# VH-VL binders against q9umr5, part 34

Target 1, 268 residues: q9umr5
Amino acid sequence: SYKPVIVVHGLFDSSYSFRHLLEYINETHPGTVVTVLDLFDGRESLRPLWEQVQGFREAVVPIMAKAPQGVHLICYSQGGLVCRALLSVMDDHNVDSFISLSSPQMGQYGDTDYLKWLFPTSMRSNLYRICYSPWGQEFSICNYWHDPHHDDLYLNASSFLALINGERDHPNATVWRKNFLRVGHLVLIGGPDDGVITPWQSSFFGFYDANETVLEMEEQLVYLRDSFGLKTLLARGAIVRCPMAGISHTAWHSNRTLYETCIEPWLS

## First folded at step 1 (VH-VL)

Design l8 (framework fv_dargistotug)
Fold by ESMFold2-Fast, scan of step 1:
Structure l8 (fold): chain C 268 residues (1-268), chain A 122 residues (1-122), chain B 106 residues (1-106)
Amino acid sequence: as target 1 above (268 residues)
Amino acid sequence: QVQLVQSGSELKKPGASVKVSCKASGYTFTDYAMNWVRQAPGQGLEWMGWINTDTGNPTYAQGFTGRFVFSLDTSVSTAYLQISSLKAEDTAVYYCARGYSRGWYKLGFDYWGQGTLVTVSS
Amino acid sequence: DIQLTQSPSFLSASVGDRVTITCRASQDISSYLAWYQQKPGKAPKLLIYDASTLQSGVPSRFSGSGSGTEFTLTISSLQPEDFATYYCQQLNYYPTFGGGTKVEIK
């Protein structure tokens, strides 16, 4: 039978967003046990990411324990960062495929309606003043705000992303790397028409330099230093890149062609 | 009813070995990590490390590598602490304690064994 | 390692007194701090976790506060059964304990 699938939603989202994804999985892999986690829904998705990681971990432990053959994770948008940290803090996870749907793996630097609703007078150029304060780091969106023009502040103030990516030292870094490397496949999905994730290449571990020129994963220091295992995973053949044009941010979990091309092959 | 029951006190000579047991009951043994904590006579609490009860993987605090070994027998819900090449400074009460430290958790140790006194004297 | 400093190390008090114990961390540990009570010859008992959350069954006269590097355990009206040694513990990294505060009868 098929391995169970655990789904983690994104910012201002809920389990209802995945109804089409559930239909697709049922059609192609009938009998798959799919659990869409209904934690940190809506406004609660603004809670600090480390708080979300601990809550999701508690929910995921019994599911993994019931599936000695392994499980798959499908993690959407901000949820992909939660899953990144979850795989690092769990010294006993049995995740086969980690499928990241348009998640800002190297961070976010872009204006969206979500940010304007939360910080209506702030532009992307001045949001660093709020996000890199202790108060700002109590909001999930600020935990992965990565201003390429204030990289020194990002490195010193980020309580989550800089640590998980190994861009700043942490006592647990060696254990986190070892745990993350137990994943079978890292499936990265994203595209140029997303409209929310900025730069969209952040979903593939690419990001802006100080001139806002995108450098791809293999040019990033976190890759070159193998800080949490990307270089090792790539060498092992465990990283899958599946870019697709024409898909907006809210459509990654409801596009049949995307599912058949990028997700279905990894649900054993 | 959660309970951790440890083996009785031990008196050993320097250079000997000792194995302390901690038997858990009242919960699913593999759902919680088991921690070991040492308290020398008249001193405070010192965390020694934990063992993942599902995988059997131990993690040792700095200072407790080499001579100290954490192990399990999940069939009888029991954790073990073995100390080899005993030294006088190993004289202490050794506690097992249940925690949510299967990786990283923010909670403390909610249930403790009664403690096992290990005395090392010549 | 994250070092925890407790003050005072010893405290003499009477029944009915308000007792305050402080724990200072060598670096920011957010709210990842627990408090324990240990009576002579007994194992420690968890009182408070996540800096301020009271463990089930612990009397409401116990309270915790603080975040970052400064934490406080307060006993609002000391009872005879509260004479014990109290320890703070951080769980932001590998757990470490404070040196303890012995609360004894005057």
Scores: ipSAE 0.000, ipTM 0.392, lowest interface PAE 17.2, mean pLDDT 88

Design l9 (framework fv_dargistotug)
Fold by ESMFold2-Fast, scan of step 1:
Structure l9 (fold): chain C 268 residues (1-268), chain A 123 residues (1-123), chain B 106 residues (1-106)
Amino acid sequence: as target 1 above (268 residues)
Amino acid sequence: QVQLVQSGSELKKPGASVKVSCKASGYTFTDYAMNWVRQAPGQGLEWMGWINTDTGNPTYAQGFTGRFVFSLDTSVSTAYLQISSLKAEDTAVYYCARTRYDILTGWYPFDYWGQGTLVTVSS
Amino acid sequence: DIQLTQSPSFLSASVGDRVTITCRASQDISSYLAWYQQKPGKAPKLLIYDASTLQSGVPSRFSGSGSGTEFTLTISSLQPEDFATYYCQQLNYYPTFGGGTKVEIK
């Protein structure tokens, strides 16, 4: 039989967004138990990411315990960051495939309608003033705001992303790395037409330098220092890159061709 | 007893400006944000935007930029809507309504509304 | 921007009737939906929030249900004072209102 699949949604999202994904899985892998987690839905997705990690952790523990052969994670957008942290903080996870569906793994630096809703008078160049305050770090969006022109502030103020990326020291970093490395496959999905994730290469651990030139994963200090295990995973052949053009941010979970090409092969 | 009391009706010529007030009482003014909602004669409700009463920062909905200005005077617990260069299509009842934005729970519903201010723009 | 579509736009009903109004969102808004009642010449009044929570002081004949993109307001036994226009509103993103449903006497 197929391993259970756990789905974690994104910003201002809920389980309803994944009805097409569930249909695709049922067609290609009939009998798969799919659990789409109904936690931090809609505006509650703005809660601090560490709070979300705790809530999702409590929800996944019984699912993983009942599946000794392992589980798969499909984590969309902001949910991919939640799943990154879950894999690090859980010393007993049994995740085989972690499928990161257009998630800003190195952070976000771009104007989106969501940010303008919360911070209506702020341009991306000015959001660092709000996001890198203790008050701003109480919003999930600010937990992965990564201003390449204020990298020193990002490193000092980010309460989430800089820590899980190992860009700033944390007492648990060694344990988090060990736990993350237990994952079977890290499947990275994203593309240039997403329109929300900026730069889109953040979904593949690429990001802007101070001149807003994108440097790919292998050029990042995070990778070179192997801070949480990316270099080790790549050496094991455990990292899968699946870029696809022509897909907007809200369509990753409802595109059949994307599913068949990038997701289906990893749902043993 | 929470109350939002708005200024009286206005009759204006095209090109004039108008300033509508909304005075709050019965609660701490800076604990709630203030929304503005427009309703043209016989039409539905249109959210125009909001102002954060603690920071003074306004947010305008699409279509309500430029001629519309939200402001406040916290010393008298009053929010203001100013419309410049009035056009015939600005004829509407303008409502203020309070809400709360909470970091943990997001937006609260509009639980208290002003009585509305009719602004008529005619020749 | 999130679009809300109300159906029907208009209905005529008699006292004692059960009436149902539907609100459909263009994208998932979880349960962050409110319902308002507006009588001619008056400001809207909050009836229901969080899709199904009745505002204090609102008669129990009013009820709401739904989540995601489909929401319903039900009046179980229409009273004379219930003839009004009803609006749904989403609070998941920048607030937007549905087009309204006018409930008139038959």
Scores: ipSAE 0.000, ipTM 0.410, lowest interface PAE 13.5, mean pLDDT 89

Design m1 (framework fv_modakafusp)
Fold by ESMFold2-Fast, scan of step 1:
Structure m1 (fold): chain C 268 residues (1-268), chain A 123 residues (1-123), chain B 107 residues (1-107)
Amino acid sequence: as target 1 above (268 residues)
Amino acid sequence: EVQLVQSGAEVKKPGATVKISCKVSGYTFTDYYMNWVQQAPGKGLEWMGWIDPEDGRTDVAEKFQGRVTITADTSTDTAYMELSSLRSEDTAVYYCATRYYDFWSGYKPFDYWGQGTTVTVSS
Amino acid sequence: DIQMTQSPSSLSASVGDRVTITCKASQDISNYVDWYQQKPGKAPKLLIYAASNLQTGVPSRFSGSGSGTDFTFTISSLQPEDIATYYCQQYDNLPLTFGGGTKVEIK
């Protein structure tokens, strides 16, 4: 029998977005119990990420308790950051595969249709004024806004991403690292034609330096210092990188070739 | 009433330095960036840089890096643009400009420009 | 840097004519483009913000459209007081960049 799969959606998203993903799983792994969490749907996805983590935590606890053999997480876009935090704050999670579908793991610094919908007259270079205010940190998108030209403000003001990446100190950092390292596989998926996640390499823990040149995961301070366990996971053979060109942001959960190549092998 | 009032015309020799002021009234000076824009005679508009008056941070266009210094004095609500090592091609009208867009109070923009300061560089 | 290519560089039209100016960005800027009017000896005046929104107090004959890389500014019925140079300007990323300008004259 197959381990249960828990799906966590993204910004302005809902369970309906995953209908094709569910069809693929039923075809290749018949009998799999798939739960798409219907929490923080639509505009509620703008609520602070720590609030979302608390709500999703309450929803996943009974699912994990009923599956002593373990569960898999498939977490899309912003949902990948929720899952990062869940794996860190839960002392007793039994996640085998954490599959991150085009999630801005090192943050977002780029013009997207979602940001243009929310802030149609704001430049990306000016968004730090809003996001790094106390009010701005009450919105999920600002919790992972990472302006490479104002890194000191990001480190001081980010209430979520800087803490979970170990870029700023937190009393729970050691416990969060220990908890995260219990994951069986970290499967990273993303690609250059996404069109939303900027830089797209953020899905693979790459990010801009101060000159907007992308540095890959192994050049990041967070990796080199092993702040939350990336270097340890890579050495253990537990990180899978699956980049794919030709896929737009809203198509990651509805592309059969992507599913067969990057997701299906990790759904034991 | 929002106003941006710039200092008067300047005539300078090559190699000199010019410092232009832009005094604001009618809004909170520290809330928004102050931009500086150059317009050579008969030519278009070219962005030089901006300053955040709250913390003094500046961004300057590549063409002007090393020669332009932008500052702000919050005690007098005045922004300054200083251009050094003047060349004849720096002869232009210089504008200060602020874009105001209050996301919390109504999402309505207002965009304000100073009257311009003519700088002539000749020997 | 984001390049803003504006065309035509100049045009002559009669009062009452429909005038169209275009602006092309070198990369996707969504709707982060403004349109300015500059009369001789004066500072620029904002007419259109965020590609298609008319600034308060600006006559309805002025309009803007477009998204992504291609933007259009239109004067539906040219009036004598509309004689000016018009500029597009992107504010998606630094440095802020202007189009080369379009000089509008009466025949």
Scores: ipSAE 0.000, ipTM 0.406, lowest interface PAE 14.8, mean pLDDT 88

Design m10 (framework fv_modakafusp)
Fold by ESMFold2-Fast, scan of step 1:
Structure m10 (fold): chain C 268 residues (1-268), chain A 122 residues (1-122), chain B 107 residues (1-107)
Amino acid sequence: as target 1 above (268 residues)
Amino acid sequence: EVQLVQSGAEVKKPGATVKISCKVSGYTFTDYYMNWVQQAPGKGLEWMGWIDPEDGRTDVAEKFQGRVTITADTSTDTAYMELSSLRSEDTAVYYCATYGRSGYWPLYFDLWGQGTTVTVSS
Amino acid sequence: DIQMTQSPSSLSASVGDRVTITCKASQDISNYVDWYQQKPGKAPKLLIYAASNLQTGVPSRFSGSGSGTDFTFTISSLQPEDIATYYCQQYDNLPLTFGGGTKVEIK
């Protein structure tokens, strides 16, 4: 018998995007109960991430309650950040594998079709003016906008990512760290040909310094301070890194080789 | 079926106001911006503005500011473009159009109305 | 405003010819350019989105390339039904702007 799988979609996305993923799971792990959460679809994915976290939390609670042996999360793109927060705010989650498909774990600093559609009058270099305003923080994409040239503004204005990463203090930080550390495996997936997540190493907790040189996870202050448990998880052997070249942003959930290599092994 | 259907042709006198409708079917009206595009006879395409039907916010190109009003009625899934103080150079075909630019195919879509001819008689 | 300069304004070619149209943006627009086909009396039809992606249902003879400021649209083997005016359009910044159009005619 396999543990249930809960799937959380990304920006401007819906449950329909995961039809191939469901086929793969059915082929390799027949009988797995897979629930693709149909919340915050399309433009609703632009709602503040804390609002999305609350809604997804309410949907996830009954699924976890029915699975005492645990559940797996597969979280795509922006959905990976929702899942990060879920694992921190839920003091009773029973997640075994958290599988993050190309999610901007340290933030986003790159122009994409998504971003230009949302803010067509803004460029990457100027988006900090919108995103780090109170109005901008009402949009999910601004909640994880991380301009490496305005790190002070990111730390002070980010209402979501800086807090869940422990980059800025929060009263709940100790509880959030304790809750996150209950995860069995943190499976990080991403690659250089994604074309949307910038830098692509953000999916592995790497990010730009002020010169736009990428520093990997082990060089990040959040890792070195163990702000939410990355160093502890790595020491336990609980972090899995699965980079794959040749995969575009919309193909992570529909590539068979990616599924067999990076996802299938973690669906006990 | 997913489509945009516009109101019929109009003939107006100089100084008059014209109001064109664009009826949406087959998708959630409030999820995407509705654009308006002008094309004068034998000329190219010119963007006039757009509206977010969810909250009614609009952006209008400088050339049309002060004369164009773009509105949306969510109870009837209909967008409107009203052009006032009509001049002979406003004689054109007017299109409504919506773009779903959320990621890559298959999440990308592009829909245009059939066009509404406005003739300003002089 | 971002100006989209399209060339040539018109061309005549024979069936089976390779046709190339170019579009130049007045500033860097990354890959935020679409290409449209418009036949007389009809609304524009999207052929290429985001500089190089072929819209579903559009014949493979149509292609796009380029990034930054210089973009190219190609018809690899012109067919009679391809007689139309073609437009590039940027969506990097408001106002959205179109190129002047290229009228394609068969000799």
Scores: ipSAE 0.000, ipTM 0.405, lowest interface PAE 15.7, mean pLDDT 87

Design m11 (framework fv_modakafusp)
Fold by ESMFold2-Fast, scan of step 1:
Structure m11 (fold): chain C 268 residues (1-268), chain A 122 residues (1-122), chain B 107 residues (1-107)
Amino acid sequence: as target 1 above (268 residues)
Amino acid sequence: EVQLVQSGAEVKKPGATVKISCKVSGYTFTDYYMNWVQQAPGKGLEWMGWIDPEDGRTDVAEKFQGRVTITADTSTDTAYMELSSLRSEDTAVYYCARAPKYYDSSGWFDPWGQGTTVTVSS
Amino acid sequence: DIQMTQSPSSLSASVGDRVTITCKASQDISNYVDWYQQKPGKAPKLLIYAASNLQTGVPSRFSGSGSGTDFTFTISSLQPEDIATYYCQQYDNLPLTFGGGTKVEIK
């Protein structure tokens, strides 16, 4: 009776990370078919996001076809961006709730251990030189690197985020917007103690301006121009915001209170 | 100067419980996973489980589930491994070992503690 | 569980010899394998990570190669201080698993 749930993991992650989430779903919605996709695990999560979108698309099509009443997506961290693109490129998706767990929806601009591991001598202020090169765009993390001090380079070089956000024109933009708008609910989850997603408000479509002052979703050009449907979804009552303090980046999928407050209500 | 210092040798009777500590210094305790490894006399290495000291989340190998409890105390920068219902087969050296949190490097065990010898005898 | 089969279980070689140890995974693990050195009475030490990367401070005579299911660890010119047991370890999937070890002795 419950709609199936499809889970998409994050950067340097795998299906193993979601064992607690699956336990919570089984407790509150027994009988739910939950599929955690084992694609682009570990180091493979560094592959270009468009490559990941194609692979995940092939995996979700048969699951959606078997569920005429619809499915729910739970997409963690980088996986939330994969799910954004899936909803735009699929002409026939039947997603009811898209639950985004601490995903950098407007991009990332912060020094984290992931970046220090990949680029140990680079700082936040100079990573744009690597990420906005053709070589850098072969790495998923650079596909959503959004330097607010080099917005012109971001707009011209980002092969993924700038396109799906409608920040740079694309021939498919009108179709992508129409497809995305078929989603039933966009559930945004994140919080100030995440420690990885910078700024944390990126999970709610907020982001830095050129002075590193955070502007919320309603002040973004993406929203104001309704580039892929955020303004339309908000007017329809389809956007849910669920911020929670006290949760670190690796704990969003394993905190019971978070699950009960932000996720459970949207799993019909 | 990254160091992992383990508690001293233990002699226990069958059915007892042993709790081994691993105190860290020279790095931020919550930035790395802590692993526990068993080595029986003259035998190889066997992974027991790991803990994330930041949130206390653990994973324990099936062989040790129900008998092993791994904990971490961030106020003292110390990880613990508690093994209950001890058997003669649990006689071994037990090591703690640090690893990065990222999936494709979470197996890189560096450094290791010096080891704690546990002898189970009647 | 992923099984790591290590060969040989022991070997004796002379100082200056080239020593090779192999490790076979029961399934494709890409390059997610490390190599450790353990001297008698001591904790293991990481020598090679991610199949082929030399750990900082480790002598260049140690090297690793391989991908998928077949991995090789090599000491290009065996030294007396290299007397130890060497272990491979996979970290592609939980539980983490080690090879059975190769005891290296000098003749």
Scores: ipSAE 0.000, ipTM 0.397, lowest interface PAE 17.9, mean pLDDT 89

Design m12 (framework fv_modakafusp)
Fold by ESMFold2-Fast, scan of step 1:
Structure m12 (fold): chain C 268 residues (1-268), chain A 122 residues (1-122), chain B 107 residues (1-107)
Amino acid sequence: as target 1 above (268 residues)
Amino acid sequence: EVQLVQSGAEVKKPGATVKISCKVSGYTFTDYYMNWVQQAPGKGLEWMGWIDPEDGRTDVAEKFQGRVTITADTSTDTAYMELSSLRSEDTAVYYCATGRDILTGYWSFDYWGQGTTVTVSS
Amino acid sequence: DIQMTQSPSSLSASVGDRVTITCKASQDISNYVDWYQQKPGKAPKLLIYAASNLQTGVPSRFSGSGSGTDFTFTISSLQPEDIATYYCQQYDNLPLTFGGGTKVEIK
């Protein structure tokens, strides 16, 4: 039958957000065992991403062990970064499809409603002062804050994103790359009407240069160096890009057309 | 201590092939990309290409495509650069270079071989 | 390809002088530029990485600055052992490209 599906939620989120996704999966792939992980819910989603990775790792190990044929991951928003790290730190993962729903894979640089709630007196141009401090790095959103005007500070201070992207050296980088490359398919989903992920192309490994011009994945140093395996995965035919207009950030897990087009084909 | 030791000087005829070695010690060979750089007499530095010793992936600059083959032997911790159909314009010093710094990523060259002089003459 | 235009091609200065070398990229490369020192008959040595960071073991008289397209390398007080050719190098995109070099000589 169908491989089990593990769902990892995003910032200020919980398992309740995925009720429509679960309905869609049950309709098209009846009998699929879907586990939505109830860890780091709500305000706990602000905990440092490495702490979240450790907790989610402990939760996924028994699920993967019971499924020798493999599992699929559906990871939403910030959860996509958690899943990136899981695939790198686990020497024995058996993930077939890693489906990333509008996740800031190259980081975040934009003034959104979520940032206004978290830092109401700050603008995106000034967040680097908070995020690239030791105190700021204790918050998940600062772990993937990527200010294109202060790239030297990002490279030096990012305790998470710069390391998993291979933008800063780490003793485990070679092992992390080998582990990540075991994934069967990397399915990237996002779109221009998201309204939260800035730039939206971050969901496809594109990002701003110093002039805030978006450069796509193939122009990024992390791709060109093949730092964690993107170039190898693309050459292998393992990267799927599924952009869709008209979908806001909180609707990626509840749009039927999106599910049928971008998710359903990868749930063998 | 990290060392990159290259093979000795070569004198070749036009049309010949030269193969230069770069033996590494003091670090794990598969942890860093190995790069090759050409420097013609009295000229600047020109990047030729790189190899990932772990899986054998290579990328070669357009100018050298079709003439350069870069390989690595993990059993001897040695990288090789082979240049075919030699011309007088290939007379140069060839360097292997590698390294990464915690803040720069894989393209900063902390460590260089001593260089191998290749002279192409009739 | 990204072109790195380095100036001047050569200079002569006295011991103790401040020496400045510039490098201009043909497109925005953020801070992805390194600076190397090469003495005659020797391999290059990394001095500055990511535009402004001093490599471990390199004397503090060497510094780098700049971002985008314009970069500067400075020797605050030239010493006799600093006689060398200096190169900038971008690593924003492949192929990796070097500046033409600046030969620094003592008067």
Scores: ipSAE 0.000, ipTM 0.385, lowest interface PAE 18.3, mean pLDDT 88

Design m13 (framework fv_modakafusp)
Fold by ESMFold2-Fast, scan of step 1:
Structure m13 (fold): chain C 268 residues (1-268), chain A 122 residues (1-122), chain B 107 residues (1-107)
Amino acid sequence: as target 1 above (268 residues)
Amino acid sequence: EVQLVQSGAEVKKPGATVKISCKVSGYTFTDYYMNWVQQAPGKGLEWMGWIDPEDGRTDVAEKFQGRVTITADTSTDTAYMELSSLRSEDTAVYYCARSWYKGSGLPYFDYWGQGTTVTVSS
Amino acid sequence: DIQMTQSPSSLSASVGDRVTITCKASQDISNYVDWYQQKPGKAPKLLIYAASNLQTGVPSRFSGSGSGTDFTFTISSLQPEDIATYYCQQYDNLPLTFGGGTKVEIK
């Protein structure tokens, strides 16, 4: 009766982070088969995102194959970027709702506790030197580091985000766009009190310009050029934007009001 | 039919290491987290940590970090808790308990082992 | 860590009495509280999960209520076999933490 749900966690996370989310789903959609993927947990979440995409791909294939009516994805934080790439590289995915929980879809540019833990002496203004090196690109967080003051370096050195966003050309871009467009609904969730995702509008495909003024999705070149299908999805009525204030980064998967407002309606 | 069976009582000297086992039957071992709980004589229950038997990942309470190692062997459906640098204060009954079915949001302890008494004495 | 403060630490009551045990969390834990019964020399047994849900096979005289920070466990009509220590436990955040226990004895 209800489509299966696949959950992909974020940076330094594991399946336990989603215990409240699973409770909410069981209450409102009893009988839903929910699979929380325990791949790249903890420190392994720092592995390059393309490596994570391959591992998660192998895990989701049999789940999707057993669900001819389709599946839903709930992808948290960094996990939302993994799911973005999964939808592009899989030419036969059957995802209905892709629910992105506070994921830095246009990248990250902000000092956070995660960055201070990994690079304790670096400021956001000089992290581009480490992240846009070959060594830095071996860390997942650098795969979506997007310094608006060094956009040329981001476009050249980003081995992941610039490619999946169609910001730099790739031989597979046309196929990736076709595959991504198979998704039924793209549900974007985030908010101003997140405290980690910077700018928070990155969760809605907004991002800083060179003056650190946030430009929303419709003003982004990737949207205007329809590089991977955002303009087509919006025209189709397939993009849902669900911002909510008062929710910190680690609380998106454990807030009942958020679940009822932004997630529950998209779990058929 | 669900059973958690623990190894027998242990008597150890201060500074020694103890390793106790919890063998499960009657369910799929990898579907549930396995917890370890300490209960000192005449005292309450204290959570030590848990393991996901499927991938071996653990979370351990700060009080026991550095001294406790939790492992699982899926070929024998057995979880282990190893506590090193034993002190007299570690004299307690140690329980294994399954919780958090991986498809559920409710991590309650529905089945417990019978307990293993560990006595640390000179 | 979330502290679970349980009261009273012990009580004595007569068969047939209503017994009430309280558990207070140091922060809002919604309904993420379970209650356990431990008889002397035995492992604990789950009675109530998610604050108010009775575990299958547990007598209906046991009940739980509360949300947020204040939780109550009730035995509506105390029976001799109910002599035990009762524990609340939160599962809102790691580490999992138990209340100090309430020892229930019959007069």
Scores: ipSAE 0.000, ipTM 0.429, lowest interface PAE 17.3, mean pLDDT 89

